# VH-VL binders against q9vr94: the designs that were tried, part 5

Target 1, 124 residues: q9vr94
Amino acid sequence: GVTEEQMWSAGKLMRDVCLPKYPKVSVEVADNIRNGDIPNSKDTNCYINCILEMMQAIKKGKFQLESTLKQMDIMLPDSYKDEYRKGINLCKDSTVGLKNAPNCDPAHALLSCLKNNIKVFVFP

## First folded at step 19 (VH-VL)

Design v1
Fold by OpenDDE, last read:
Structure v1 (fold): chain C 124 residues (1-124), chain A 116 residues (1-116), chain B 107 residues (1-107)
Amino acid sequence: as target 1 above (124 residues)
Amino acid sequence: QVQLQESGPGLVKPSETLSLTCTVSGFRISDYYVHWVRQAPGKGLEWLGVIYWYGSTRYNTPFTSRLTISVDTSKNQFSLKLSSVTAADTAVYYCARELWYSFDHWGQGTLVTVSS
Amino acid sequence: EIVLTQSPDFQSVTPKEKVTITCRASQSIGSYIHWYQQKPDQSPKLLIKHASKSFSGIPSRFSGSGSGTDFTLTINSLEAEDAATYYCQQSSSKPYTFGQGTKLEIK
């Protein structure tokens, strides 16, 4: 597994890539999202979608369960993996029936689900 | 290796402004959140506030009118200013780095005594 | 703010004994609780984060458990060097808050 510092660095890199694409999303809002305060707006949802895509967790608005589990093993410290594995599996259907365009609803739903099913929520 | 070090006057008069500096090494100040925590003599720990790597700050409610935390990227330093101090502000002041919600590295702390 | 209450405030123990410190939150904080050790004239040191995750370099005799509102720090076999004050701290919401501390002395 990776260290928490490595996880932090990776997360920051993802922010550096995604935040510039969504100028209406302030850094404060992004930080709130990191802390589990997830607003529901087109810009924030699509920002979240950008992050989740980089994590290979979502593709065209569809949750990628196997890919997510694989990336989790790579991107998380070992002490986080068990809890995340369980939470991820509970969210396998969180994006079903939702339209990706234009509001990135699946991304919002997925992240919300993960937050609700993981005790220690970490997000870039 | 990650290091934080607090520095500043050890004695401040009542009603004056307490000013401290936190010098960091072993990590980039632009990558982390840094918090200030104080501890009165023989007492517990009290959270004062935080400055995020992007420059925003948040303060504990009792200090919102008196506390200012800032960063100087050119010096790789954080600063704390607490105005209108009283004897109640006598404490060891710590700066600490946050890593995913916990304080993984602390400075050695610096004692500030408020006395006339 | 979220209030953290530790128990006990003070404990005197002999080496090799098991020590248990509890921390209760005024409201649910999930697992956003961390434990610190502070020895006299030293800075706090992170022991356990997120209720049960041991920080790097921490001896295996230290462990943490709990979720929601009730948390426990356990030292399975006390060593003389473990004499210190221990604090729990929550990061579920701002302002961050600490427990009042538990002082452990070695007999």
Scores: ipSAE 0.685, ipTM 0.909, lowest interface PAE 0.7, mean pLDDT 95
Fold by ESMFold2, look of step 19:
Structure v1 (fold): chain C 124 residues (1-124), chain A 116 residues (1-116), chain B 107 residues (1-107)
Amino acid sequence: as target 1 above (124 residues)
Amino acid sequence: QVQLQESGPGLVKPSETLSLTCTVSGFRISDYYVHWVRQAPGKGLEWLGVIYWYGSTRYNTPFTSRLTISVDTSKNQFSLKLSSVTAADTAVYYCARELWYSFDHWGQGTLVTVSS
Amino acid sequence: EIVLTQSPDFQSVTPKEKVTITCRASQSIGSYIHWYQQKPDQSPKLLIKHASKSFSGIPSRFSGSGSGTDFTLTINSLEAEDAATYYCQQSSSKPYTFGQGTKLEIK
């Protein structure tokens, strides 16, 4: 399976792509999100959306459950998979009522749900 | 494999600047978060600060005016400078690597004594 | 700032005993708690991360549990080599903080 170092490296690559697109999101704010402190603003939500799109977890504001479960298998170490699979499934409807919501609100809703349902919450 | 090693003077005079270097091997410092933690004799562990990816730093509040953490990627080293030291800064200083929220590797520590 | 309070501060222990060390956080920190062992004149060594996940190479007699504010490190069938000071550490919020430590000594 994927090691924690490999997961970390993959996460850094995602942050390398997404963080420069949102210059109002500081490195410290991005790290707070990594630790599960998730603000609700346009810039932070769209930064999160960028990461989630790279994971194929969200598309046009809609949670991609099947793709997320598939990507989890290639992005996470074996010891994380059972907890993540459970949390991902508990969040399958987290974006359902947010069609056309502005400011990347579906990404905020999805990540907030995952943080609340995954004890070992890791995010790039 | 992954190794961290602190180096620097063991004795620093009050009011001077404490300067330490952490040399790492087995990983590139730009790819991880690296922290400084200290431990006063007979006391517990105290987090001092971190340098993130891209060079941003976060310092523990009591140290914001005195502490500088920096990196030299060409030498795979990062450093700590603590200005205006007093006897209260006498401690073992550790550098540590963060991997997913915890410190998975620590240096051996270096004792710095602040004394006249 | 999140304060971590360990209990007990000190315990004399006999080999083969089950030892329980607690760590209480001043606010909910999810599972962002980690446990370290520190022997005299040595650096800390990671034992348990994320409340309950054993670090690589750690003997199975060490386990962790808890979530939210109350966390426990358990040493089943203590061995003499386990005499050390144990620290919990949270990474939920900066500054990262440590508990005050729990010293275990062999009787």
Scores: ipSAE 0.730, ipTM 0.908, lowest interface PAE 1.0, mean pLDDT 91
Fold by ESMFold2, last read:
Structure v1 (fold): chain C 124 residues (1-124), chain A 116 residues (1-116), chain B 107 residues (1-107)
Amino acid sequence: as target 1 above (124 residues)
Amino acid sequence: QVQLQESGPGLVKPSETLSLTCTVSGFRISDYYVHWVRQAPGKGLEWLGVIYWYGSTRYNTPFTSRLTISVDTSKNQFSLKLSSVTAADTAVYYCARELWYSFDHWGQGTLVTVSS
Amino acid sequence: EIVLTQSPDFQSVTPKEKVTITCRASQSIGSYIHWYQQKPDQSPKLLIKHASKSFSGIPSRFSGSGSGTDFTLTINSLEAEDAATYYCQQSSSKPYTFGQGTKLEIK
């Protein structure tokens, strides 16, 4: 299994790629999202979408359940896996009906669901 | 292995600026969040602020006008400056690394005494 | 600002006894609570993170539980080296805050 430092490094890489694409999202706002304060705006939602795509959790507005479960098995320490698997499955339908919604709405819905159904859902 | 070490003058006069350095090893300073926390003698822990990835900062509310946290990437160092100090700023000052929401490594701490 | 209140403030304890320390948050913080041990003249040491996850290398006698506003650190069989002050800390909202501490002494 992977270490929490490896998880952190992967997370920073995702922020390195995604945050510059959304200059209206400040580092403070991105950190608030990390702690679970998830605003509902186009810029923040699309920043979240960029991160979730790098996690292979979302593609063109659709939650990639099987890919997410596989990535979880590869990228998380064993102590995280049981709770994450349960929470990920609880979110299987979180983007249903939202694929064509504007403002990256599926990403907002998915992250909100994951943060609500996993005690500490790590997010960069 | 991850190490953090605080350094700076142990004595600072009232109204002057307290300046501390946190030297780190085992990680690149821009890859993690580093926090400053202090502890007055015989008292509990007080969070002062954080420097995020890329150098942005957030300070605890009472310190927003007096506190500056900064980074020197060439020296692998974080710095704390606290201006206009009083005796109430006498404390042990710690730097600490955050890893996924908790502080997994702390420096040894450095006592700063504010005295005329 | 989230206030964390620990109980008890102080406890004199006998080795091998079970010790329970509580931390109550002034508002819900989910599982964003962490426990630190600080021995005299030393820096704090992380014991338990995310309410219940043991940090690497921490003896199994330490465990944590709780969610929302009420959290517990348990030491199942206290050892003499466990004499220290214990702090809970929340990272749900900035400013991050600590409980006032619980001091354990060994008879």
Scores: ipSAE 0.692, ipTM 0.894, lowest interface PAE 1.2, mean pLDDT 91
Fold by OpenDDE, fold request of step 23:
Structure v1 (fold): chain C 124 residues (1-124), chain A 116 residues (1-116), chain B 107 residues (1-107)
Amino acid sequence: as target 1 above (124 residues)
Amino acid sequence: QVQLQESGPGLVKPSETLSLTCTVSGFRISDYYVHWVRQAPGKGLEWLGVIYWYGSTRYNTPFTSRLTISVDTSKNQFSLKLSSVTAADTAVYYCARELWYSFDHWGQGTLVTVSS
Amino acid sequence: EIVLTQSPDFQSVTPKEKVTITCRASQSIGSYIHWYQQKPDQSPKLLIKHASKSFSGIPSRFSGSGSGTDFTLTINSLEAEDAATYYCQQSSSKPYTFGQGTKLEIK
């Protein structure tokens, strides 16, 4: 598996792609999101959506369970995979009933669910 | 290779300001948080504070009025300033990198003695 | 702040024995506990992170367990080189805090 440093570096690359697309999201806010402080605003939700799309975790506002599990297996250190697999499965219905509106509500719901169901949580 | 190295005067007089520098290499400071931890002779570890690469800081409560941590991204350096020092501030001072909530790399530490 | 209390403060053991060090938190910290080894005149070294995950390059004889408030560091077969002081540290909330340390001597 990958090292924690490799995982961290890969996350930064995703951030470097998505953050410029949402100028209203500051670096500080992005760092807070990484650490589990998830605000609920249109800009931050859509920023989160951008990251989740890059991870192939969400598509058109719909959670991609199998794709997420596959990507997690590739991107996560081995010692964290079991915990994340369990948490991801618990969030399988987190986007059900949510519209793919411009406010990117599904992305917020999914990330919030993951944060609540994974003990040692980290986001890119 | 990840490396952190503390540097500064090993002797400081009471009431003066203790000033240290942490020079890092082998990683981008913009990707990590850096913490300062100290250890009095023969004692345990004490967390002093943290700085983010964009300049935000958080200090341990006992040091909020005396401690200043800063970052210079152009020099790959972090700084610690502790004002109004007393003998109680005599310690080995460490800077450490945080990776996913733990300190995965530490400097060698630098001893600072507060004495007249 | 969250207080971490280690047990014991000191232990003298024979090589090849199993050693267990405990760390208790004053409140629940989930799995945000880490263990460090510090030898004389050296910097702390990360052993175990997030309660049970071995850090890279750490011998397999070191392991960690626990969740919530009670945690343990185990050395399955003590080596002479394991003589050191061990610290637990929590990162559940700031300020980050350390246990008081456990000094391990080898007979």
Scores: ipSAE 0.620, ipTM 0.895, lowest interface PAE 1.0, mean pLDDT 94
Fold by ESMFold2, fold request of step 23:
Structure v1 (fold): chain C 124 residues (1-124), chain A 116 residues (1-116), chain B 107 residues (1-107)
Amino acid sequence: as target 1 above (124 residues)
Amino acid sequence: QVQLQESGPGLVKPSETLSLTCTVSGFRISDYYVHWVRQAPGKGLEWLGVIYWYGSTRYNTPFTSRLTISVDTSKNQFSLKLSSVTAADTAVYYCARELWYSFDHWGQGTLVTVSS
Amino acid sequence: EIVLTQSPDFQSVTPKEKVTITCRASQSIGSYIHWYQQKPDQSPKLLIKHASKSFSGIPSRFSGSGSGTDFTLTINSLEAEDAATYYCQQSSSKPYTFGQGTKLEIK
């Protein structure tokens, strides 16, 4: 299994890639999202979408359930896996009907569902 | 391997500026969040503020006008400056590293006494 | 600001007993609660993170539970070395805050 330091470093890499693409998203806003304060605006939703795509959790607005479960097994410490597997499965339909929604709405819907169904919410 | 060490004057006069340095080893300071926490003698722990990735900061509300947290990446150091101190600022000051929402490594702490 | 209230403030405990310390948050904080041990003249030491996850190298007699507003640190079969002050800390929102502390003393 992956250490929490390795998970933190992977998270920073995702922020290094995604945050510059959305200059209207401040570091403070990105950190609030990390703590589970998830705003609903085009810029923040598309920042979240960038992160979720790097995790292979979303593709063209559709939640990638099998890929997400596979990435969780590779990228999370063992102690996180049971809660994440449960929450991920509870969210399997969270983007249904939203594939073509504007403003990266599927990403907002997916992350909001995961936050509400995973007790230890961890996000870069 | 991961270590944090506070240093600075142990005695500061009222109205002056308290200035501390946190020297870190075992990690690059730009890769983690570092927090300052203090503890008045016989009292509990008080969060002062944080420096995030890329150098932005957030301070606890009563300290926003007096507190500055900064980083020197070339020295692998964090600094704390607290201006206009009073006896109420007498405390042990700690720097601490955050890893996923909790403080996994702490410095030894340094006592700063504010008195004439 | 989220206020954390610990109970009890102080407890004198016999070795081998089970000890329960509670922390109540003034609003829901999910599982964003962490527990620290501070022995006299020492820095705080992380014990439990995310309400229930043991930090590396922590004895198995320490465990945590709870979610939302009510959290518990449990020491199953207290040892003499566990005499310390224990703090809960929330990371749900800034400013991060600590409980007032619970001091454990050995009878």
Scores: ipSAE 0.720, ipTM 0.903, lowest interface PAE 1.1, mean pLDDT 92

Design v1
Fold by ESMFold2, last read:
Structure v1 (fold): chain C 124 residues (1-124), chain A 116 residues (1-116), chain B 107 residues (1-107)
Amino acid sequence: as target 1 above (124 residues)
Amino acid sequence: QVQLQESGPGLVKPSETLSLTCTVSGFRISDYYVHWVRQAPGKGLEWLGVIYWYGSTRYNTPFTSRLTISVDTSKNQFSLKLSSVTAADTAVYYCARELWYSFDHWGQGTLVTVSS
Amino acid sequence: EIVLTQSPDFQSVTPKEKVTITCRASQSIGSYIHWYQQKPDQSPKLLIKHASKSFSGIPSRFSGSGSGTDFTLTINSLEAEDAATYYCQQSSSKPYTFGQGTKLEIK
């Protein structure tokens, strides 16, 4: 089955793809986001959007609830699933009203919601 | 099997630089974060700093002027240097691997004594 | 910097007793708290991560709870081998910090 080491490796690949696209986002800032310090700027929001798109959690500024639940089922150990399922559903409307919002605002809203409603939402 | 092992001199003179190596096996150092933690005799644990993916570092505030953490990927090793040591730096030094926010594997620790 | 305060500092306990160790954070850290056991002359060992998730291979008598600022490590039916110092550690914000430790000894 899926191990925490496999989750970590997938997360590293996501950072490897996304972080170079946003050179104003330093490694330290990216790690602060991982720890839950989520700034609100265009570059940081769009870095977050890149990661969330790779997780299949966001598409064109819309939270992909069904896809997120499916990916969670495939990519997380069983011990994570109940807490994640609950928190993901609590965030179903987190991007509502932000269609066409600038600066990747839907991604900021989604990550903030997930971090607030899942005890430890792992993020690379 | 994941293992970390600290090594270095057990005795360092005041004002000199203590230098330690953490040799790892069972994982590639470029794939994980490694932290340094120390423990003065009879005291608690103190976080020193971390090296992230690709070699960026973050240090605990009191150590920012004295501490250097580095990596040698060809040897699968992390290093710690602490300059201008005093008796207050006498401690057991640990390296530890992070996996999703916690330290899942620790080295056995190495005692460094700062004494004339 | 986030300060973690553990209680008690020290406790002498008898086998089979339930033991509760608390950790209070100076500000909210969500569930980014982890518990380590350190036996005499040994390295720390991860017991509980993310406030309540047991690390692999840890006996079921160890459990964790709490969120925000107040956290608890519980040892149900204490064993003699549990004589150790226990530390909480937060990873919500750098610098990472540890509680001052709780030493348990067995009568």
Scores: ipSAE 0.761, ipTM 0.916, lowest interface PAE 1.0, mean pLDDT 92
Fold by OpenDDE, fold request of step 23:
Structure v1 (fold): chain C 124 residues (1-124), chain A 116 residues (1-116), chain B 107 residues (1-107)
Amino acid sequence: as target 1 above (124 residues)
Amino acid sequence: QVQLQESGPGLVKPSETLSLTCTVSGFRISDYYVHWVRQAPGKGLEWLGVIYWYGSTRYNTPFTSRLTISVDTSKNQFSLKLSSVTAADTAVYYCARELWYSFDHWGQGTLVTVSS
Amino acid sequence: EIVLTQSPDFQSVTPKEKVTITCRASQSIGSYIHWYQQKPDQSPKLLIKHASKSFSGIPSRFSGSGSGTDFTLTINSLEAEDAATYYCQQSSSKPYTFGQGTKLEIK
């Protein structure tokens, strides 16, 4: 697996890509999201969606379980993998029945579910 | 190699302002959260505050009126200013880097004694 | 603030023995607890992060466990170089706080 520093750097790169696309999302808000304070608004949800798409975790508002597990295996430090694997599986249906447009509700639901089911939650 | 090093006066008079600087190397200060922690002689560790990579700060409650943390990205440094010091502020002051909620690198610490 | 209480405050042990240090939080902090080792006249060093994750370069004899409010640092086979003060620290909420420390001496 990667180091925590590499994971941190990768997260910053993802922010560099996604934050400019959503000017209403401040760096502070993004940092709050990283810390598990996940607001429910169109802009923040779609920002989260952008990050999750880059992680290949969501596509057209649908959770990509197998893709997420694969990405987790290569993007996380080894010590994080077990609890993330369990949490990811627990969230397999978190996006079911949710409409993607226009508020990116699936992204919010997925991230919220992951936060609630992973003891050591890390997010870009 | 990641390194942090504290510097500043080792002696400060009561009521004056304690000023310290932490010089970092091996990483860009603008990429990380960095903290100040102090330790009174023979005592435990006390968190003072943090400055985030995006420039915001947060201080421990007892120090909100006296503590200022700032960053100079051009010098890859961040600083601490603690005003109106008393003998109770005598301590070894550490700067530290945070990586995913833990302090993975610390400076060697610098002793600051408050005495008349 | 979240208060961390370590036990014991002091322990004297013989080399090769097993040592257990506990840390109790005043409220649930999940796994956002970290352990540091501080030797005399040195800065703290990270040992275990997030309750059970060994930091890079840390000997395998060090391990951590626990979740919620009760946490444990274990040294399976104490070595002379392990004489130090150990601190737990929580990052669940600001202000960040430390335990009062556990001083470990080797007989």
Scores: ipSAE 0.634, ipTM 0.900, lowest interface PAE 0.8, mean pLDDT 95

